# Designs tried in a protein design chat: miniprotein binders against ABC transporter G family member 3 (ABCG3). Part 5

Target 1, 243 residues: ABC transporter G family member 3 (ABCG3), of Arabidopsis thaliana (Mouse-ear cress) (q9zuu9r114to356)
Amino acid sequence: IAWKDLTVTMKGKRKYSDKVVKSSNGYAFPGTMTVIMGPAKSGKSTLLRALAGRLPPSAKMYGEVFVNGSKSHMPYGSYGFVERETQLIGSLTVREFLYYSALLQLPGFLFQKRSVVEDAIQAMSLSDYANKLIGGHCYMKGLRSGERRRVSIARELVMRPHILFIDEPLYHLDSVSALLMMVTLKKLASMGCTLVFTIYQSSTEVFGLFDRICLLSNGNTLFFGETLACLQHFSNAGFPCPI
Below, E stands for the ipSAE of ESMFold2; O stands for the ipSAE of OpenDDE; V2 stands for 0.75 times the mean of E and O plus 0.25 times the DockQ between their complexes.

## First folded at step 3 (miniprotein)

Design e3 (from N0 with Q6V E10W R13L E20M E66I K69L E73Y E76R)
Fold by ESMFold2-Fast, scan of step 3:
Structure e3 (fold): chain B 243 residues (1-243), chain A 87 residues (1-87)
Amino acid sequence: as target 1 above (243 residues)
Amino acid sequence: SPEDLVRLAWKILELTQEVMRALELAKQGDPETALRKIEDLERKLQQLEDEIGKYSPEEAKRLQDIVELLRRYLQRIRKQIEDLLRE
């Protein structure tokens, strides 16, 4: 996936058609992890949604998005999008929830759907939780935030997407759960999935696991490129000069 | 272990975020506190570089490159803050 001169405007009560993302350029390769990083209100979630074709009705997008070198729409199921917070069905087990999702979204025989569900469970390190109730009711024990987040991602994996967009995969996770999540996502990318996700600049994230960074501030792209080149860019340009 | 390498990468990111906060302090007119923070970060970076050096080049090349770039970045910032203190 690649994008050129991508600008996103949103209507607001106080400011009409404000530019949230300003002339963004970038790309993400198959089998790699590309992160969109920036402080709150930098436009990173909006850029992610624009790339996934999931902007709200009030938003307008200008510029171009290319998939496989062509200016084309992604077919249903070819990509997945994981919201920062996902509603799960607490009365179902993890496996039942994923099967339910597969039944609603996938064509074909029940055997095929069962296989895809088991693959998603394995891919997201959920094997030990597969028969556990998701929970989340006031008086019912259930999955912790880390497991719930992996279930949300597994739900999208059932569609076998080639590109997976994730809004804040480490949201609400402790350091151990976050580490497991990052390792799990890196393995998923190594299996051919293109991952594009957002992280807060202040969050504990792993530079060495990212292939590419898009660094945003106030809608502007401060840097786009390979992770190791980011620090060199700012050092060479003298941007950190406090004078 | 692979988990140890990932932990080292997390430390590099934490150092990078602290460098950004030190720059913010200097720009807000507190270069003395910023300089002390940079000096602390330089020590932490050296410790991290030594730890990463225990792993094979193939496993740690990316982390070592990032550490070298961060070192250059810290040197540049340190000089600018020191210049501000002389004004």
Scores: ipSAE 0.000, ipTM 0.173, lowest interface PAE 13.2, mean pLDDT 69

Design e4 (from N0 with R13W Q17E E20F E24Y K27L E73M E76I Q80M D83R)
Fold by ESMFold2-Fast, scan of step 3:
Formats: sequence, C-alpha cells, structure tokens
Structure e4 (fold): chain B 243 residues (1-243), chain A 87 residues (1-87)
Amino acid sequence: as target 1 above (243 residues)
Amino acid sequence: SPEDLQRLAEKIWELTEEVFRALYLALQGDPETALRKIEDLERKLQQLEDEIGKYSPEEAKRLQDEVEKLRRMLQIIRKMIERLLRE
C-alpha cells in the first residue's frame, strides 16, 4: 500500500472545512508492521481510516492511495479494519462469536469455516478462552480487556485479510497483554499480512518490533522512517533498507 | 566481574526506559524539556560505553550490542523530538 499527498478535511462547525490530515506521503510493505504514532488529536485515526476507505460521509479526501500499484477497491476479505472499541456479543462464547462471523461473511463449506475459526483462535492466542463466554452482561463472568481486544482482531482474521488496519491495538491493555498482542501481530506480519496501525504510546520491547514509523502531529507528517528492525532485516537479507 | 556486568546491564535497561520517558514527555506537549533530557542521556550513554570498553570483547559482546542498539534508538527518538519541537 502507498499514498501520495493525502489530505483529509472534516466538516467543521464553521463554514470552512478543517484539514485534519495534511499532504501525507507514505507506504507499507507486505509482511511488515507500519505504525502511525502521534499525540492526541494528531489525525492518526483519520489517516488510518482514509487508507482503509472508511472515512465518514462528512469527510473529503484528496490525493491518492495505491494498493499493488493500482487505484483499486480491495475485494471482499482482502483487508480488515479493527475499531479502537469493538462491540462484542456477550452471550456467545469466543468460538461461537467467531463461527457466526464466519458463517455470515465467508463463502464456502461448513468444514472450511470451522478451520478458519480455529486458525484465528490460534493466531490470537485465544485457545484457553475459546469456550468462555465473552460476557459484559450483568450476571455473566466475562473476558478481560486484553482477551476482548484479541477477540475483536480475531473476528477480522476469520476473513484472512492481506492488509489489516488496527486503530490502537494496545488500547486499554496492561504491559504484559500489550507485549503479547504485539508479538502476536508480528507473527501475523511474518505470515504475509500487511499491518498498519495507530499507537499513542509504546514500550522499548514494542518499539523494537515496528518496521516503519509515521510520526503525525496536528495533521502534519513530521517523520516517516525505517526502524532498527527494518534495518536489521534488510542487512541480513543482503538488501539495503529503503531509507 | 559477574556482579559488575550485571550492574552495567541494569544501567543499559534504565537508560532505555528514560529515553522512552523523554519521548512520551515530548508527545504530551513538552518537547523542549524532552530534548534536554535526551542530551543528558546521550552523555550518560557515552560514559556507560566507555565503562563497558574496559572489559574483553568476549565478556562484553552482549552489552556492546545492547549499547549500539540503544544508541540507534536514541538517534531516531531525538529526530522525532526535534521535529515535534519545530512544529
């Protein structure tokens, strides 16, 4: 995925539209983790939604987004988008929730849908929670924030997307859950998934897992660069990192 | 010797945490103070590198690798803070 001179305006309460993202340029490669980082109200979520084609009707977008060199719509299941907060069905178990998602969204035979659900459960480290109720009802014991966040991502993985956009995957997670989440996402990237997500804050261990960082502030891209992980990867492969 | 190497490893970890604390300070709206902290941390890292250099390459291989990694991360973070400051 790549974007050129991407500008997003939002309808303000004033007659004049505010530019929320200003002339952003960047790219993300298959099998890598690209992070959009920045302070509150920097335009991170808006940029992420623009790349995924998920802007609200009140938004206007200028510039270009390319997938595989073309201005093309992603076919069904080719990309996934995970909101910062996802509505889950508390009366279902993790496996049931993912299975119903597969039944509603995927073509193919019943047996194939079951295997995709089990793959998503394994990919998100949810095996120990697969038969537990998601919860959130007054009387039901439920999953904690870390498990709920992994379930929301697993829902999108059921469709085996090639590109996964995640709005703050570490939101509401403690340090241990955050590290598990990032290690899990890095495994997904190593299997060929292109990951693009937003982060407000990260630890040393988490920072080292990123391939690229886009630093955004007040809509402006202040920095777009390769991280140490990208440099070490290309050095080991015998290719220079595209700096 | 083993206690000294452990002490040096702890100092590398401590410096690494302070570098990210400076980045978060900048993201929270104080890039000027953050830059000054980064400059102090750069001096501390140089002192730590000099101390590690007193050991044989065999004994200090892992520590030297960690110091080099931290130096590169510090350089990247410094550039990010500088750009936040010039915004």
Scores: ipSAE 0.012, ipTM 0.361, lowest interface PAE 8.6, mean pLDDT 72

Design e5 (from N0 with R13L Q17Y E20I K69F E73A E76F Q80R; at its last look DockQ between E and O 0.02; V2 from the best seeds 0.00; counts 0 for: pae O 16.5 > 1.5, pTM E .722 < .8, placed apart)
Fold by ESMFold2, look of step 4:
Structure e5 (fold): chain B 243 residues (1-243), chain A 87 residues (1-87)
Amino acid sequence: as target 1 above (243 residues)
Amino acid sequence: SPEDLQRLAEKILELTYEVIRALELAKQGDPETALRKIEDLERKLQQLEDEIGKYSPEEAKRLQDEVEFLRRALQFIRKRIEDLLRE
């Protein structure tokens, strides 16, 4: 996926302009991880939604998004989108939740739907949790934030998307859980899934795991390129890397 | 050959699963077991780097990138284990 001169406006979002994303350019290679990084109100979630075709009706998009070299909208079943906050069903086990999600969304024989569920469980390193209750408000015991986040991603994987958009995969995770998530996401990318996700803040440990960075501030793309080039770019200019 | 490169890619994936397990061991506070596993993984990674080095960089670019990722992940895990052992 590629985007060129992408501008998104939303009325009442900015003090001096309705532009939330300002002439952004970038790309994500197949099978890689590309991160959109920035502080609050940088426009990163809006950019993610624009690339996925998930902008709210109140938003206007200008510029172009290319998929496989054509200017087009992505078909419904060709991508996954993981919201920052995802509703899970606490009375179900992880396997049950994923299985019922597959039943509702995919045609085919029951054993074929089981294979996509088992693949998603394995891809998100959920094997030890597959028969455990998800839990939540209705149940005091359940999965922790990291496992719940991985279940949210696994739910989108049952569709076997070519591109997966994730809004804040590290949100509210402790440092070890965040590292586990990033290694798991890198594994996903190496198996052929193209990942584009947003990160509000990154530790120095997580920074080295990204393939490509789109650094966003106040709607402007400050940098787009490979991770090492990001460090060199700010070092050469005499400024500390904003990460 | 493409089949040989695919076989190497599958070996890298297997190492990635082992790296994930080492991270879980560090999370669970089992640093001695995690350290031994990391040392084994570092040896396996070096062997894979040597095998991948038999191919031109153009042929093996993706595999080289994945090996670099695993090397960085092992570096993070070792540092985390060192922190746990200081306790």
Scores: ipSAE 0.000, ipTM 0.434, lowest interface PAE 10.9, mean pLDDT 71
Fold by OpenDDE base, look of step 4:
Structure e5 (fold): chain B 243 residues (1-243), chain A 87 residues (1-87)
Amino acid sequence: as target 1 above (243 residues)
Amino acid sequence: SPEDLQRLAEKILELTYEVIRALELAKQGDPETALRKIEDLERKLQQLEDEIGKYSPEEAKRLQDEVEFLRRALQFIRKRIEDLLRE
């Protein structure tokens, strides 16, 4: 995926400028992890949504998005998108929820859906949780936040997307759960899935797992490039390289 | 706690982003506002260093390295902004 001169405007959100993303350029290679980083209101989630074709009706997009060299018409099933907040069915087990998701999203026979569900469970390190109830606010015995987030991602993996967009996969995760998530996603990328996700903040350990970084501030791209180049850029800007 | 250390790491990252924004602001032609932001960030960094200093050097070694990194960055960026103000 690549984007050129990508600008997003949203009416009524900003007092002085409707531009939420300003002339962003970047790309993600197949089987890599590209991270859109930035503070609150940086435009990171808006950029992610723009790339995924998931902008709200109140938004206007300018510029170009390319997928595999063609203008972005991502057909259904070719990409996944995981919202920051996802609705899970608390009364179902992880496996049941994924089966129902597969039933609703995939054409074909149930037996074909079995393999894709089990693959998604394994890919998201959910094997030990496959038979556990998802739970929720009303269920005292439910999955933790990190496990719930992995279930939400597994739901999109049932379609075997080539590109997976994730809005804040580390949101409300503790350090251990965050690291586990990132290792899991890195493994997923190594299997050929292109990952593009947003992060507000990252530990240095998590930072080293990214292949590319898009640093946003107030809609501006401050940096786009490889993780090592990002560290060097900061070093050259008077930030010693933490590696 | 590991959670407290993570919170501190997150604060370091937030300050890092703010420092980068200050540099960009200076490059965009507002070095005066950028300098004021850097001064505020230096104060915030000192507070963060004082918080990290409450932990053992073994537990906080990584955070200390990251904070030291950010301190050096602030010094360099401050100097760069001051140079832009003299041009």
Scores: ipSAE 0.000, ipTM 0.135, lowest interface PAE 16.5, mean pLDDT 83
Fold by ESMFold2-Fast, scan of step 3:
Structure e5 (fold): chain B 243 residues (1-243), chain A 87 residues (1-87)
Amino acid sequence: as target 1 above (243 residues)
Amino acid sequence: SPEDLQRLAEKILELTYEVIRALELAKQGDPETALRKIEDLERKLQQLEDEIGKYSPEEAKRLQDEVEFLRRALQFIRKRIEDLLRE
């Protein structure tokens, strides 16, 4: 996926529209993790939604988004989008939740739907949790935030999307759970999935694990490119890095 | 050979699964076992790095990138587990 001169406006608090994303240019490839990073209100979630075709009706988008050289469109199963906060069904096991997702979203035979569910479970490293209730019960705690986040991503993987957009996959995760998520996402990308996700901020350790970065501030792109080039860019400009 | 490169890719994937398993052990309150697994994985990754290094960067760029990711991840995971072991 690539995008050129992408600008997004939202209705402002007053009469005039606010430019939330200003002339963004970039791309993401299969096998890589492209991260959109920036502080709160930098436009990172809006850019992510614009790329995924999930802007609210009140938003206007200018510029172009391309997939494989064609203008972006939303064919069945082509894109997946994972919200920052996803409602899960606590009375279901992980496998049941994913199976019902498959029943609701996929055509085809029951055997094939079971297969895609098992693939999603393995892809998100959920095998140890597959038969556990998401919300828990009287004698057992439910899934923690890290596992719940991986279930949310697995739900989208059931559709076998070529491109997966994730809004804040590390949201509310401790450092060990964040590393687990990063390793899991890298594994998923290595299997041919194009990953684009947002991050508010990261430690030096986590930052070093990104393939590519789009750094946003107040709607403006401060940098786009390989993570190591980003470190050199800020060093050469006289600013400390990581960002 | 293409067959050998595919075998190496499968070994990288296996190591990735083992890294995830070690992180789960640390989360479940067994950081000592996790650290021992990480140390074993570091040795296995070094062997894999040496084997992949016999190929030109053009032939094995993908595998080299995957190995570099795991090397960086293992360094950071080790530090976090060591921190967990410090009272």
Scores: ipSAE 0.342, ipTM 0.742, lowest interface PAE 2.8, mean pLDDT 76
ESMFold2 (binder alone), look of step 4: mean pLDDT 82; pTM 0.770

Design e6 (from N0 with R13V Q17W E20L K27M E73I E76L Q80Y D83R)
Fold by ESMFold2-Fast, scan of step 3:
Structure e6 (fold): chain B 243 residues (1-243), chain A 87 residues (1-87)
Amino acid sequence: as target 1 above (243 residues)
Amino acid sequence: SPEDLQRLAEKIVELTWEVLRALELAMQGDPETALRKIEDLERKLQQLEDEIGKYSPEEAKRLQDEVEKLRRILQLIRKYIERLLRE
């Protein structure tokens, strides 16, 4: 996926439309992790939604998004999108939840659906948790936030998307759980899934694990490229990288 | 010297991937082996840090920053593995 001169405007509390994302240019290579990084209200979630075709009706998008060399918008089912906060069914085990998700979303035979569920469990490093209750509802003991987040991503993997957009995969995770998540996502990308996700600027300890970074501030792209190139860019400008 | 600094940068990248593979090993059910690997990698990082320390701060600023980042990652991974060993 690539994008050129991507601008997003939204109706605010003001009488004029505000440009939330301003002339963004970038790309994500197949099988790599691309991170959109910035402080709160930098436009990172809006850019992610624009790339995934999930902007609200009040938003307008200008510029082009290219998928597989095509200027046309990608059909909904050809990619996955994971919200920052997802709803899970606490009374089900991880395997049951993913299996029922597969039953509702996929055509085909039962053995094929079991196979895609097992693949998703393996891809998200959930094997040790597969038979545990998700919990959270009805005051049941269950998964911790890190495992719950991996389950939400696994649900999208059941559809076998080629591109996966994730809004804040590290949201509300402690530092150890966040690192575990990053390693799991890196493994997923190496298995052929293109990942594009957002991260809050102050998660500096995981910065070096990203393949590619897009730094946003107030809708403007400050940098886009390899993580080491980002460090060189800001060092050459006489400033440290802002993360 | 510039060629040596590039070589050191490449070693940091290689060491980072070894650290991540050790974490994956722990996640896949072998935290004892993973901990031994992390301890070995901590020694290798210290040796690399000592080598980088022979250069002036101005020359090696980026490498020092990357080493500091990797050291923090190693500390987080060690805590995770130690938690697994206690469960």
Scores: ipSAE 0.000, ipTM 0.219, lowest interface PAE 15.0, mean pLDDT 70

Design f1 (from N0 with Q6L R13F E20W E66Y K69E E73I Q80F)
Fold by ESMFold2-Fast, scan of step 3:
Structure f1 (fold): chain B 243 residues (1-243), chain A 87 residues (1-87)
Amino acid sequence: as target 1 above (243 residues)
Amino acid sequence: SPEDLLRLAEKIFELTQEVWRALELAKQGDPETALRKIEDLERKLQQLEDEIGKYSPEEAKRLQDYVEELRRILQEIRKFIEDLLRE
């Protein structure tokens, strides 16, 4: 996926439109992790939604998005999109939740769905949690935030998308869970998936896992390119990299 | 058209999400409301099947497969809820 001169306008103060994303250019390749990074209100979530064709009706988009060499919007179900906060069904086990997703969304025989579900469980490192209740109620023992996040991503993997957009995969995760999540996503990318996701900030360890970075501030692109090039860019300018 | 078939597939996905919500409601302790929702969803699925049936079998094979899959799942969920109501 690639994008050129992408601008997103949202209704602002005094009923005039504010540019939330300003002339963004970039690309993401199969087998790689491309991260959109920036502080709150930098436009990172808006850019991610623009790429996935999920902007709210109040937004206007200018510029172009290309998928497989063609100008297009993503048809529903051809990609995966994981919201920053996702709703899960707490009374189901992880396997049940994914199994029902597979049964209702994919054609074929019942026994074929088991394979798809087990593949998603394995890909997201959920084997030890597969038979546990998702939970989330005060009296119901459930998954922790890190496991719930991985279940949300696994649900999208059941559809076997080639492109996966994730809005803040590390949201509300502790440091250890965040690192495990990034390692898991790196492995997923290595299997041929195109990953594009947003991050508020990262540790040095996590930063090193990214293939490409789009660094945003107030809608403006401060840098787009390979992770190493980003470090060199700011070093040459006499400033530390703002990570 | 391909766009029409995609629209119908999106409606099937919508029904799928509603089925999950009904199951969750039953498991959370409201099987009576859940059963009413399942009955409503059965009617909606039938309406959708009738709309899909206006297309040739070749054009709509995949969508018909999804409808049959969802019908079987609705039957299993209905049975589960009815069993809860007998408890």
Scores: ipSAE 0.000, ipTM 0.127, lowest interface PAE 15.4, mean pLDDT 73

Design f2 (from N0 with E10L R13A Q17W E20A E24F E66S K69F E73A E76Y)
Fold by ESMFold2-Fast, scan of step 3:
Structure f2 (fold): chain B 243 residues (1-243), chain A 87 residues (1-87)
Amino acid sequence: as target 1 above (243 residues)
Amino acid sequence: SPEDLQRLALKIAELTWEVARALFLAKQGDPETALRKIEDLERKLQQLEDEIGKYSPEEAKRLQDSVEFLRRALQYIRKQIEDLLRE
């Protein structure tokens, strides 16, 4: 996926439109992790949704998005999108939840998708949790936040998307769970999945695990390129690595 | 185990940050100290690779991409620091 001169405008509470993303240029290579990073109100979630074709009707998009050399809108099922907060069914085991999610995402198919579910479990490092209840109900022991987040991503993997967009995969995770998540996503990318996701600019421990970074501030792209080049860019400018 | 994978992932992240920090320090006027730091990090990465090699092939694969990235990062940053020393 690639984008050129991508601008997104949204109606403010006043009657005029505000530019939320301003002339963004970038690309994500197959099998790599591309991160959109920035503080609150930087436009990172809006850019992610623009690339995934999930902008609200009130938003207008200008510029071009290309998928595999063709101008885009992506067909249903060719990509996955994981929201920042995902509802899970606590009374089901991880395996059961993924299986039923597969059935719901493939209406009209009467075939069992056990192998696809097992692949998703392995891809997200959930093998040790596959037969455990998801939980989260009052007084029901269940998965911790890190495991729940990986289950949310595994749900989308059941459709075998070529591109996976994730809104804040590290949201509300402790440092150790966040690192495991990033290592897991790195492995997933190496298996051929193209990952594009957003991160609030608040953690440096996982920075080096990204392949590419798009750094946003107030809708403007401050940097786009290889993660190591980003570190060098800010070092050359006399600034410490962005946090 | 999952706890072992988390510990190793944390160690990889720590080393990756130290590599980036070494480049920053070199550009701030201390490339000789930065190069010695990179040499220390290269030894630590080798030890980490040896430890990862003792785990099952399936679990090791989860960390190999991050280790490969760190190895490439060390090579790239070493070259940048060496270029600074030649100026």
Scores: ipSAE 0.000, ipTM 0.128, lowest interface PAE 13.6, mean pLDDT 67

Design f3 (from N0 with E10I R13L Q17M E20V K69I E73L E76M Q80I)
Fold by ESMFold2-Fast, scan of step 3:
Structure f3 (fold): chain B 243 residues (1-243), chain A 87 residues (1-87)
Amino acid sequence: as target 1 above (243 residues)
Amino acid sequence: SPEDLQRLAIKILELTMEVVRALELAKQGDPETALRKIEDLERKLQQLEDEIGKYSPEEAKRLQDEVEILRRLLQMIRKIIEDLLRE
């Protein structure tokens, strides 16, 4: 996936339209992790949704998004999108939840759906939690935030998407859960999934795992490129690198 | 070969994931088992370092950086688990 001169406008408070993302240019290579990083209201979630074709009806998009050499479109199963906050069914186990998701989303034979579910459980490091209730509702003892986040991503993996967009995969995660999440996503990317996701900011350990960074501030791209090039760019410019 | 370097990169990621999973286990009430896993992972990391060391510094630069990150992570996580055991 690549994008050129991508601008997104939204209806603003006093103006009829505000530019939320301003002339963004970038790309994500197959099998790599590209991170859109920036503070609150920098436009990172809007850029992510624009790339995924998930903008609200009130938004207008200008510029071009290319997937497989064509202007962007959403063929079945090729794209996944994980919201910042996901609704899970607390009365189901992890395996049951993913299995029902597979039944609703996938064509094909029943035995293939079990295989896909087990692959998703393995891919998201959920094997130890597969038979545990998701919980988290009215006095139910359940999964912690880190495990719940991985279940949300596993649900999208059931469709075997080639590109996976994730809005804030580290949202409300402690440092350990965040590291496990990032390493899990890095391995998923290395196995052929293209990952594009947003992060408010990262620790030094997490920062080293990114392949590419798009740094946003108030809708403007401050940097786009490889992680090491980002460190060099800000050092040379006399500004601190966001870690 | 590029294929061998890719394989080693995946192994580093697999070890990193196991290290973080050991910390998760300790947080969930089994720091004794977690510490034993960390000790096993320390040995596996040393074996990986030895294998990577057979390549030239130019060829293995990225892998050396990733190994250093993992080694620091291992040290931090061992300390956390040891602190949990003192409680």
Scores: ipSAE 0.006, ipTM 0.284, lowest interface PAE 10.1, mean pLDDT 70

